# Ledger of designs, part 36: VHH binders against h2kzm9r124to488

Target 1, 365 residues: h2kzm9r124to488
Amino acid sequence: RFTIDTSRAKSNQYVVSLCSKKIGIIEYPDGRSDKQPCDVYWHNVVLSDMNKIVTSPQSRVNKFPGMTELAKKISLTHSISSMQKLFPDEYAFYPNSWFLPAHLADFHAFYRKAQALGKTEMWFIVKPDEGAQGTGIYLINSPNQIRNVDQRQLVQEYVADPLLMNDKLKFDFRVYGVIKSINPLSIYVAREGMARFCTEKYEKPDSSNFKNLYAHLTNYSLNKANEAYVHSNTLQDQTRGSKRLLSTVFHQLESRGVKTKRLWHDIKLILVKTTLAMLPEIMLHYEHHFYDSTGPQCFQIMGFDVMIREDGTPILLEVNAAPSLTADHIVPHPGRTLLEGGQRVRSIVDEVIKIPLVRDTLLLV
Short names: E, the ipSAE of ESMFold2; O, the ipSAE of OpenDDE; V2, 0.75 times the mean of E and O plus 0.25 times the DockQ between their complexes.

## First folded at step 8 (VHH; framework vhh_6fv0_2)

Design m3 (at its last look DockQ between E and O 0.81; V2 from the best seeds 0.00; counts 0 for: unsure alone 64.7 < 65)
Fold by OpenDDE, look of step 8:
Structure m3 (fold): chain B 365 residues (1-365), chain A 125 residues (1-125)
Amino acid sequence: as target 1 above (365 residues)
Amino acid sequence: QVQLQESGGGLVQPGGSLRLSCAASGFTFSSYAMYWVRQAPEKGLEWVSWIDSSGGETYYKDSVEGRFTVSRDNAKNTLYLQMNSLKPEDAAQYYCAKVTEDSSGFEVIYPYDYRGQGTQVTVSS
């Protein structure tokens, strides 16, 4: 039987353990005491000693060395920008981006040029490179509104024309991809994903509403704090929830005349093209990390955040090298704010997505 | 065994036309959507066109939209790509590819599990 070491799975341990049990994999939550290699190693994070832990080339590990860093906003932008220079039409799915402080002048130049061309209603989103969960994100409509120009951060064109449904809530998709291998490259996309909805109705950014992040940012971590956040308890209820199944939203879009097959196709292409853009660095990090031996086969679940424009074209917002595999959410205690703590409650949407995702990933590798 | 065999490539002048064919065997052709993909020198594999199993829906890369037409004859197990108004940028090795779905809840998106040897299209004055 296949064996899995989950001693470093940490927050992922629950779901991995559950799935391992379901498919008959022998789990070692504390590692193997006999020092024999496991078939699979599941790590929550990549540590510098991974090459010392995973020593057998027949083993598999669920993380690529360096992927966490590579998937960061600035690093991702570098990878994609390199491809954009070579293939501008192919990589138009990624908004124009500038990483500060290095590209500050370029950003100013871009803005000036745009202004000269009469583009007076441009908005940009500023994202800290190390920021997670929407922390530190804000919108600007001029370069001089950047709060700290010396801070490492990404400035990106804000997508101001999102596709909206009847509820007028901005939403994006968390699409899950699995890089099964890099030599040769092999990529899979999960059929089921997540749609994340804002909690307030979308309006085009202006001086009066640009600070309302609940209308402009789709991040769960942000919107969950809003009282208007809708937790779904059933698959029936999720159709109107702040989190929905990708398949549900696709169905909703189809009913509205959206060409969902084309959309899905385009999304898949984004995953492939993005991964290809990252591939040189992935390979470099892999070779570097396993320089003294034949490395194991690495695989990784990736999260791709994709927004749909009003014209039906998808755009890549972010890549996550470690998408959350947690299948619960926190509900505030009665009379308290979410910041003050709460109870963990089952998230049916997350369960439906993430449990099969992990299970099937284990079966895939 | 799934087999795909492309043909119809050749040398044409800019503005010329070619018709590619792909003979499929080893699977129920009429049950699967099909792709045309191409690879130019020093470029990666590029999606060109998609057609559903029935031939009722077709999609194209923006750069070939209006110039290329994908079609299929399910009775003959053959996929076609009519390429008109060819440009130098269209020069590539063209492949026919089958859509692959995994029962494990995944779709294979790279590489295509099944493609032929390809047919070379050259566009030159």
Scores: ipSAE 0.484, ipTM 0.824, lowest interface PAE 0.6, mean pLDDT 91
Fold by ESMFold2, look of step 8:
Structure m3 (fold): chain B 365 residues (1-365), chain A 125 residues (1-125)
Amino acid sequence: as target 1 above (365 residues)
Amino acid sequence: QVQLQESGGGLVQPGGSLRLSCAASGFTFSSYAMYWVRQAPEKGLEWVSWIDSSGGETYYKDSVEGRFTVSRDNAKNTLYLQMNSLKPEDAAQYYCAKVTEDSSGFEVIYPYDYRGQGTQVTVSS
């Protein structure tokens, strides 16, 4: 009989257990005591001691070693930028990025070319290296505003012109990809995903509101020591207000004249190209982690956050190595704030997305 | 058994034209979207063009849009790629591929499902 160890699934265990029961998989929610391996191990995050927990080459585990670090903004940007240098048109879906000081001249050249085309209200986010004694991230609208140009730091285009729905709310898509294997590479995309809307109308950066946006970025920088630091793409977002099905929003976009079949094709290419950009490091971390044995077959559900520019082109914002697979959320008690406590309620949107996602992933492996 | 056979490649000067064909058999051709993909020597396989099952919608890699035209004749089970204004960077082995769709909640997005020997396009300066 097919077996699954869910002892490290944490908050995701509910959905995984439900799907395991429906398929007829034998679940070990507390782990096995009989020294026999399970066929599948379901972890909620990438565990640093995975090679001590999943030792059989016959087993499958739903995480690649090192993926949490590889999907973080800095590592992701490094991987994609390396591909952008080789194939600039193929990787145009990621905001332009420069690692200073090495790429300072390239950044100036980009800015001059864009300025000559009349794009003088461009904004960039700068992330100084932590070796710069904890200076926080900040926004600039010209290369001459960069502080300490000889220090290692990341400059990235700030995506300030999103396509808005009729309600003028900013939104993005969460698209789920499954890396089934890496040798050979095999990638699936879930047909259904999530659209996440902000609660407030979009505010584009300008000279009049720059200090308010800067204060927002500074607050996140001050919280960095708590390991709760939110990356730059998240800092440009308003508080998200509602979740909708990706399919519903695609229908709405089609009614407004957006070519949604082309959009979906472009999103699928983003998933493939991003995974290809990350693949050398994924393989390196796997070999390092299992250097003295044959390791398990890894697979992984990844979350890809995609925003649509006002011209209809998709832009990759983030990759999440451990997207939540929960089907509920906490809301405040009536008449109270979340600070005063909350209660758990089911999310129909999350159930429609995540239960089939987990079920079909278990069937795939 | 799915079979795909490419033809129509050859040697052409920059700015020239070629028309590629892909003969399909072993499946209901009119039910599937199709790709053209290409592989240059010492390079990876890359997507060139996509056409839906009816031929009503087409999409192209940005570098070939406006120069290449994909079409299909479902009565003849044949896929075509008209290549105009050819450039040296278009030189490659060209393959057609069937889009693989699963009735589950997933789409397979990698790898491409190509099966023929391809047809060589060479562009000499």
Scores: ipSAE 0.525, ipTM 0.751, lowest interface PAE 0.8, mean pLDDT 80
ESMFold2 (binder alone), look of step 8: mean pLDDT 79; pTM 0.806

Design m4 (at its last look DockQ between E and O 0.78; V2 from the best seeds 0.55)
Fold by ESMFold2, look of step 8:
Parts: C-alpha cells; structure tokens; sequence
Structure m4 (fold): chain B 365 residues (1-365), chain A 125 residues (1-125)
C-alpha cells in the first residue's frame, strides 16, 4: 500500500490528490495521526524544516533542501557562470551576466571593449534580486543608465532577436524537468510543456523606444508569474491564447522550416547542463540538512524557461524550483483588481500539461 | 539485453582521420536515434553527434561540425563516426549511446545509455 502525505501541498493539492486517487495511492491530506511515515511527501515549496517533517530514510520528498535559493537568479547565475569559465562553449546557452555592484567595473569594461570592436547597439536587461517577479526590470543600452548602481541587481545581455510567431508576439517555453535522484543523477523531461506569449506585438529596442518598452517588460513578467492574465479555453484555440501547448508551437515552428528535432535536443541539453552546474550545491545542502545521511531520497519537478533566437538557438532565461501545478487561474471580478479578490477559471492548457506531469512523476517514484 | 560495441579507435597524428563503428544488438536499432559521446580525462562525458532513427537528420557539436560525419546502416545495426582533421582536443574515449526512453509522458535525458567499453582515440605527433 503506497502512501502520500499532501498536507503541505497547498494550491497544488488538487492535482496531486486527483493523480493519487487515479493510481490508487493512499492520501493523507492532514498528515498521519499514527506517527507512521508516508512513502511520499508532496510539498508546495522547499520547506526549511524538511528534516523535522520527513524523517524516514524510506520516504521520498518532492523537494531538495535549499533548492529555492539555488534556483534564484543570482545563485543560478553564479552556478552557470562558474561552468562558463571552465566550459565556455558548453554553457553558451546563458547570456553574459554581471552582479552589481560588485561587477560594475567589469560591465563597463565589457561595454567599452564591444564599442571598440564596432558594436554600436547592445541591449541589456536589469533585474533587481529582491523585487517581486517582474517589478523593477528595465532595458538599458549603456552602463550609465543603471538607476540604482549600489543595489544588488543582475544585469544580463538582452536577447533582442527573439524568434517570433506570425503575429509578431514574443514567447518563451516552460519546460518541465524532473530530477528523480542525485546519487546517481537521473533527470527526465516532460514531453509536453507550455509556451507563453506576450500580449502585445514585439518591438525591437532602439534608442527612441526603450523607455516605453519598460512597462511592457514589467507587465509581461507579472503575467508569467500570475498565469491568470490570458488563457486558452479549448485545444482548438491554441493559435491565439497567451498560453499554448509546447507541442502546438513546435508544429507551427516546423511548418516554418525550423529544425525542431535539433531544438528539442538542445533544450534537453540545457536542462542537463543546468542541473549539472547546480549539482555540487544541491548535494552540499542535502548533506548539511540531513547531516547524518539518514534522510529521505529527494526528487523535484523543476520549471525551465527557455527563449528561442531567430536562428533557432535556445537560451535559458530562468529556473523555477516550485513551478505551479494548478489547473486553474484566479482572475479579477469584472471592474475590480486582483487585490480586491477574484474567481477561479479552469485552464485546459494547464490540465493537459500538469495532470500527466504529476501522475507520471508519482509513477516514477 | 542491450549491447553496444565500439571499435575503430587508435593513435593518429593531428590532421589525421579515423572511422569509428558501433555494433548494436538487443534492441530494435532502426527505431532509435543514436548518439556519439566522448569522455576525456579533463572533461566529463560530452555529446558529439546525433542521428535520427532513419539517418535522414544529423546534428553535431559545434567544435566538430564540418570535420565529423555520423551515419548508420540499419540493415547491419551499425552506427558510424567518420572523424577527419583530428585535433589534440578530440582525444577521448568514444562511446555510442542510445537514449533510454520511458513510455510514459517523460523522456530520460540523463544518463545516456552507453553500456559499451568505448574505443580510445589518441591524437599525438
């Protein structure tokens, strides 16, 4: 009799409970009162007291200790940058990055060198580390445009040549990876994922428009985080919703001559290489958190956000340690803001992606 | 039982050529995409080239593109890697690999299934 503790699954509990019932897993949504361990513990986020909750070495938990911090933009960039120094060609899928204020001089030097080589227009995105997702991001084309140089923030090369669909909308892919184990390392990728589209047509940055693009970048980041902004109600609507199936977009790209088998291969390599870059810290945090090596076997569903250049080259944008596994959205009531409350609306795109994702993860465990 | 047996390695001077072979058995070879991977002492395991199940599409790591050619003969269950203009940085143990595929909604992406002994390529003058 296989058992699962979902008492800490929060908003993801619905999908996990549904999948558990379909597989015949005995669910404990309030935890076990008999003090016996469950076979699986499903947490919504990485919990700092995981070692007090999951105490049996026979149990599995769907989070690695410390992963939330390791996947944050600054920590992720540190991990990938260290690998870029050792293997620059292998890790070219991540844009050049500078940690302010520490690397401000290095950023200026990079800019001056590029100008000396005749590169006249370069764009960079500035992202504060401590803000909510999407708040405070902006574009610059010169280091002197950084507004708060003494604050912790990340500057990255901006991909100004994204592959666009026929409607000129910028998009990225959300690809789901599963780290099944780390000793030995075992990584899976879900066959289905999500493509998220900007709600307004893409404008290439130039010196006259980049400040106006600031609001669009902020709004786009908030829409990605919220996932309730625009949705498709049917699979037939996959060509016009702000969220579409990855498989649908891949077919559209194939019809336009993109080598989608190569693209998928390169995306899979990004997942592997990113996980390898993070692996030493993942292992260290596990050993410190379960300092006597008697802890559970951890696994984790990770979200990888990938953008595609015009030439078909994928670029890693972000890693999400706790991607949403919900199958609905909260939208504001008519004439009100989301802060004033909202109602849940079903998302067929999320259901098609996330129910199989969770079901098959439980079968792997 | 999946078996992969590599051959054709050896010592060659810079600029030289080698042709590697991989004999496959224990699975339906013509149904699977295949990889060449390599392992050098200073590096971990690296992807080198990929070929689809029919042999119609191929891809290469940028550092070997234009110098290496992957091919397959599905009637003989054999994978090949023609390596031209070899450089010292190409020296490694070379393996052929099949990606292990789960029939569920997942693909296994790590580790590669490279159960052969490999074949050593050494480049020196």
Amino acid sequence: as target 1 above (365 residues)
Amino acid sequence: QVQLQESGGGLVQPGGSLRLSCAASGFTFSSYAMYWVRQAPEKGLEWVSWIDSSGGETYYKDSVEGRFTVSRDNAKNTLYLQMNSLKPEDAAQYYCAKLTEDSSGFEVIYPFDYRGQGTQVTVSS
Scores: ipSAE 0.429, ipTM 0.736, lowest interface PAE 1.2, mean pLDDT 80
Fold by OpenDDE, look of step 8:
Structure m4 (fold): chain B 365 residues (1-365), chain A 125 residues (1-125)
Amino acid sequence: as target 1 above (365 residues)
Amino acid sequence: QVQLQESGGGLVQPGGSLRLSCAASGFTFSSYAMYWVRQAPEKGLEWVSWIDSSGGETYYKDSVEGRFTVSRDNAKNTLYLQMNSLKPEDAAQYYCAKLTEDSSGFEVIYPFDYRGQGTQVTVSS
């Protein structure tokens, strides 16, 4: 019988425990007192002592050493940019990006060239490297609008032509992939994912609306604070919610004549190509972390944020090495704002996505 | 069991044409998207073309777009790849491939679980 150590699962412990029970895995929430190895170790984060905890090469662990750092905005951009130089057509799915301060001059040069070619209405999104959940993100249409050029941050071309549905809300997909192994490389994609919608109608950025992040950023953590956020209580209601099932939105797109099969294929290619771009560094970190022993097999659930352009082509926005597995949301108390606190309420969309995701991942490895 | 058998490869001059075929058996061919992949010497496996189960949608690698045409005959359980205007960089072992559906909520996207033995395409003057 399979065993799982969840002593370091922390915020993931609930869902992992639930799934373990469902599929008959013996869980050790406090670790094994007998010091025998578990078949699987589930960690919320990678710590420097992982190689001391997971000592058996027959064990599996749900995190690759160094993946959290590698998936950060600047590191990811570096990996993909390296591939773009070699294969510009194949890696066109990632917007032009510059990491500051190192590429500030390059960004200026790019901007000047674009202006000389008559491209006068270009917008860029500035993302702090350490930032999460939309914190510190802002739009610019000139390099001189960067607030702090000495800070580590990513500047990326803003995708100003998103595919919109009748509600005119900008949206993206959180697609879940599983790197089952790196030697040999093995990648899976979850059939179900998430669509995240803005809470205000999208308009092309201009000087009057570029500060309205509710129209331009799809992040849940940002939009949930807006009164216009729509929480869904049922699978029927989620068709109009701020969170929707990927399959629901795909169905909606298909009804509009979008070639959804091709779209899905292109998304799969993005997952593969992105993983391949990251693979050399993944391998390097693995070897360094387990240098003194035969390491366990690592696997990892990854989140890929993908936006669809008006022409139907997908664009990669971000990679998450630790996508949230929480399946609830907070509802404000009556008469209070969300900032003042609230009650945790079941998120049906998150449950439908994340519980099977974890369950099937455990079955996969 | 799933079986795929490629044929139609050979030696051609630059600018020449080849038509590859893949005979499929052991599964409901008409229910699955099919892929052409290739591997050149000292290079990794790469996707070349994709066709959905019905044949209504097709995908091509940028470098072969406009030159290659993927098609299928579901009644004959056969996949085709018409390759025109062949270039030296097209030389490779070509494989017909199918992704494995997992009973789980996952789809394998790398590598392909089912491939044939392949057919060699050589382009030389």
Scores: ipSAE 0.512, ipTM 0.831, lowest interface PAE 0.6, mean pLDDT 91
ESMFold2 (binder alone), look of step 8: mean pLDDT 79; pTM 0.808

Design m5 (at its last look DockQ between E and O 0.83; V2 from the best seeds 0.00; counts 0 for: unsure alone 64.1 < 65)
Fold by OpenDDE, look of step 8:
Structure m5 (fold): chain B 365 residues (1-365), chain A 125 residues (1-125)
Amino acid sequence: as target 1 above (365 residues)
Amino acid sequence: QVQLQESGGGLVQPGGSLRLSCAASGFTFSSYDMYWVRQAPEKGLEWVSWIDSSGGETYYKDSVEGRFTVSRDNAKNTLYLQMNSLKPEDAAQYYCAKVTEDSSGFEVIYPFDYRGQGTQVTVSS
């Protein structure tokens, strides 16, 4: 029987165990005591000793060495920017970006030039490189508004023309891709994904609303704290929820006349192009980590955050090397704020997406 | 078994035209979206055009938009690519491709597992 080592799965343990059971994989939650290799190793994070743990070339591991770092905002920008220089039209799906402090002068120059051309209402989003889930993010409309210019952070053009539905809530898609292998390169996209909605109605940023992150940021980790967050308990309810199935939103968009087939095609291209941009570094890290030719085959579930512009074109916002595979929400206790504590509640949307995702990934590899 | 056979390639001068054909067999052609992809020397495989199963929707790479036209005849199980105003940068091996739909919740997006042997397009003065 197929075997999986989940001794390092940590937060992914539940879903991986569940899926393993469903498809008949023998799980070793504490590793194998007999020192025999497992067919698959599931790690939450890549550790420096991964090459010592996963030693069989017939084994597979669910993380690429260095991918976590590569997917960080600045590293991703470096990878994509390199491709943009070579293929500017093909990589227009990624907003102009500057990493501080190195590109501060370039950012100022860009701003000045834009102003000179009459573009006086430009907004930018500042993202800490180490920040996760919306922490430390803020909007600016001038370089002088950067809070700490010496801090490692990403400045990116803010996409101010999102496609909105009747509810006027800004939303993006969490699209899941699986890099099955890098030699040869093999990429899959999950047919089901997630749509994340803001909890406040979108308005173009201005001096009065730029601080309202509930209107501008789609991150679940941020919006879940808002009282306006809509938790869905059923598949019927999720059509109006703050989290929706990608397929549901696509259906909604189609009903509005959006060319969803083309949209999906464009999104797939973004996944491919982004992965290709990262590939040289992925290969480099793999070679360094597995310095001999007997390394295992790596695979990895990736999350791509994609926003749709008003004109129907998709824009890449972020790449996640370790997208959350948890299938629950934290809901505030009755009469209390989330800060005061909450209870874990089943998320039907997350379950529908993430359980099959992990299951099918295991079947794929 | 899925089979795709490309034809129609050749040598043309800049500004010239070619019409590529792809004969499909081994699957229900009318049920699948089809793609044209190309690979130039020392370059990777790139998407050129997409057409949905019905032929009602088409997509083109920006660089070929307005010059190339994809079409299909589902009754003949044939995919076409009319290439007009050809440029030197269009020179490549052109492939007809079908996306593999796994029985799983996944779609293969790279590489195109089902493609033919290709047909060579050369653009030279």
Scores: ipSAE 0.611, ipTM 0.852, lowest interface PAE 0.5, mean pLDDT 92
Fold by ESMFold2, look of step 8:
Order: C-alpha cells, then structure tokens, then sequence
Structure m5 (fold): chain B 365 residues (1-365), chain A 125 residues (1-125)
C-alpha cells in the first residue's frame, strides 16, 4: 500500500504520524531497513542532501530544493521586485523595499522626494538579514537612523494604518498554501489558517512614542515568529487569545462590514502571484539538485503572512518555507513567566489548523 | 461534462467596445461564481473580473475597473463581459472560468478552471 518515511520529520513527526495512521498509510519512522523507496518522504526542513536521501522518481518529497533560501526576505523581495518591474499593478501587494547597502542611495532619494512633496511623517521597518526571525528588527522615520548601513538588510515601508479589531490589537494572518507540483504548476490554499494578535493596543508611530513602539514591535515580531506566545486553551477563548482561527476573525470582520469574500480572493491571488514570482528559481534549484537524473516529485506546505490595511486590502509580509506543524504550545512553569521557560501542553487552535492541513496534504499527493 | 463556450471577440480600434459571451452547460450555472480571465502573448493567464452566483456582487482587476462590466443571465446560462474604452493592452485571448470547488480542506487556486477555446480580442493602434 501507500508508504511514508517520517524519519526526518523531527518535531512535526507527531502530527504526520497521526494523520498517516488515520489514512492507513504505512509509516517508517526510523526509515526502511530494506532498500525499497517510500512513496512519500516527510522532512521538517529543506535538506541539502535531499538528492542522496530521495532517489526514486516515483517518490514524493514535501520540500523543494533551495526553498529555504528562496523564501528568506532578501531573496523573496528580489523575486517580487523583478515582477513588480514587469507587472507593477499585479504586484502592488508588497511594500516599497530597498536592499542595503546596494539601494541606500535610492532609499535616500525616495525619502527626499516624498519630503519635497509634503509628506510630514513616513515610517520604515528595518529587517537585518543575519538575525533570527523578528530578532533585531526596528522602526525608523529617517534614513539616518539605519544602523550598520554597510551590512545586508532590508528596509521596507511600514504599514502604519493596519485594520484593527474592536480591541485595537494589530494582527496578521498565517495562510497555508500547498505547492502540489511545479510542472505543471498546481497551488492549493487551506481554508483554515491562523490570525496572530499583538498583546498590546496598537499605537500609530510618532516622534514622541518611537522608542516605546520599538519594544512593542519587537514583541509583536517575536510572537509571530514563535507562534505560541499567548495561548487559547479552548475554542471559546478565541476572542481574547493571541492566536485565533482565521475563520473566527473573518466572521468578526464580516460583522463589522468588511468585504470578506473580496479579501479572501485577494489573499489567494497573493499566494499565486508570490509563487509565480519564485517559480523560475524553484525550477532552477530543482534541476541543479537532481542533475543527471530524474528526481522525485516535490510538493511543499508554505506559510504566508498577510497584514490587512484599514481599507481592507491585504499586504504580503513574509513567506515561511517550513512552517511549524506542531500541535502544542509552551505554558510557563508554575510561578514563572513564559520567558523563563515552560512546559508543553496541547494547543486546540494548532490542532484544528494543522491536523487537517497535514491530513489533506497527504490525501492530495 | 462541464462546457464553456466563449464568443464575441474581434478587432476594434482603441476606445472601442466589445461584448463577450460565455455559454455554460453541464453544471448548475446559477450555483457557481464565475471569472473572466485573459491571456496575452508574453503573459500568463490573468484574472479580469469575478461575479457571484446571483449576479449581485462583482469586482474587477484595477486596470479594467470602470471600463469593463461583468454580468450574467442565469436563465440562459450565460456570462457576459462588456468591454468599453478598449486599450491596446487589453488585447488577449479571453476565457470564462468556473470557480473550482473541492470537498477537502483545500481550494484550488492555480490553475484557473477554464475549459473553452476562448475568444480573441484585438485592439489595433
């Protein structure tokens, strides 16, 4: 019957094993002892030696070679910027961006032109390339506030007017897409996803609150990167948890008059257009990785982080090539804070999202 | 079997108008949202407009908004696209597409589900 090798799934193995058992897939959690290939290989990350592990063209692997680098902010922005030059209206969903040090002069010129046109306040987020996700990001309102201008880093226009819920918390959506194949290109979106909320009320940046917002922005980015900063322990706690179901937030937005059908369509287009922008490099990496042989059929679950403007239009913030598929969250030890460490407990929100995501991906392939 | 047949294309001058039609059969047309999509040389398929199953809600790609109008006649199983103030960049093969439905926890978002031969729109400058 259908077989799966989960020996390299690491922390994601629990969810993949659970789904494999429910579907009736024969699992090899330690790899096969014979020389026969499995039908599916489930890796937690893109492995540099994938071509030595998965050798049969009849096999499927849940990662594309090189995707980790292609999804990083610098490479992603290169891909999207190239498409923006060819199709500026189609790719307007990505903020104005500058790669330092190469585009430092262009950024200064943009700032001077905007000031000459009478713009009194402009904000930009700086994302260092060598930091962990969310680590080392900061907010500026002038090019002279950039630290270490000679180092590789991304400067992006900061969206200062996000759509807020009644609680005035900033949020973004994590939307899961599946690239089922690239020849022919086939892309799916999961109907369910995650909304991640900041823990404090949003304050629009100004000169008087800049340093306070610097700390809050860092906390927001760390919450997003960790995916488990503040917990809901039941679905009934959705209105106040830092992680909520996408469907719950969509219902709340609809009740406030947001055109959620249009919003969902626009988000789906972002997934398609982003994948199309990345596709030439995905194909090149595949061909180089499996040179002189027919390689396996790759597929991949991708995480897309999308923010919504006050006018209801979505903006792509980032792409995650290996989103976590774990179904637990960290709770502080008794008498301690979460930052001092914690213990793992079941996450209902993650289970509702990730178990069907993995199950249906296995059925899809 | 789902069938979609586009018609109404042709050659027009810049600023001219065309009305495209899409005859649908093999499915319950009135139950499905519909797209118009187009493909020009040197380009992939791009979305042009969307209309809900009842015809009460529409939206458009920014570059055509105000110039194009999508509509449907559910009694005749026909989708329409009225194209006014045509520009050379509107020249393309136009297709209608059914919004793809799947029973799993996924939606198919690429490729678009078009089935017809399309109809060619040419705008001479």
Amino acid sequence: as target 1 above (365 residues)
Amino acid sequence: QVQLQESGGGLVQPGGSLRLSCAASGFTFSSYDMYWVRQAPEKGLEWVSWIDSSGGETYYKDSVEGRFTVSRDNAKNTLYLQMNSLKPEDAAQYYCAKVTEDSSGFEVIYPFDYRGQGTQVTVSS
Scores: ipSAE 0.544, ipTM 0.771, lowest interface PAE 0.7, mean pLDDT 81
ESMFold2 (binder alone), look of step 8: mean pLDDT 77; pTM 0.771

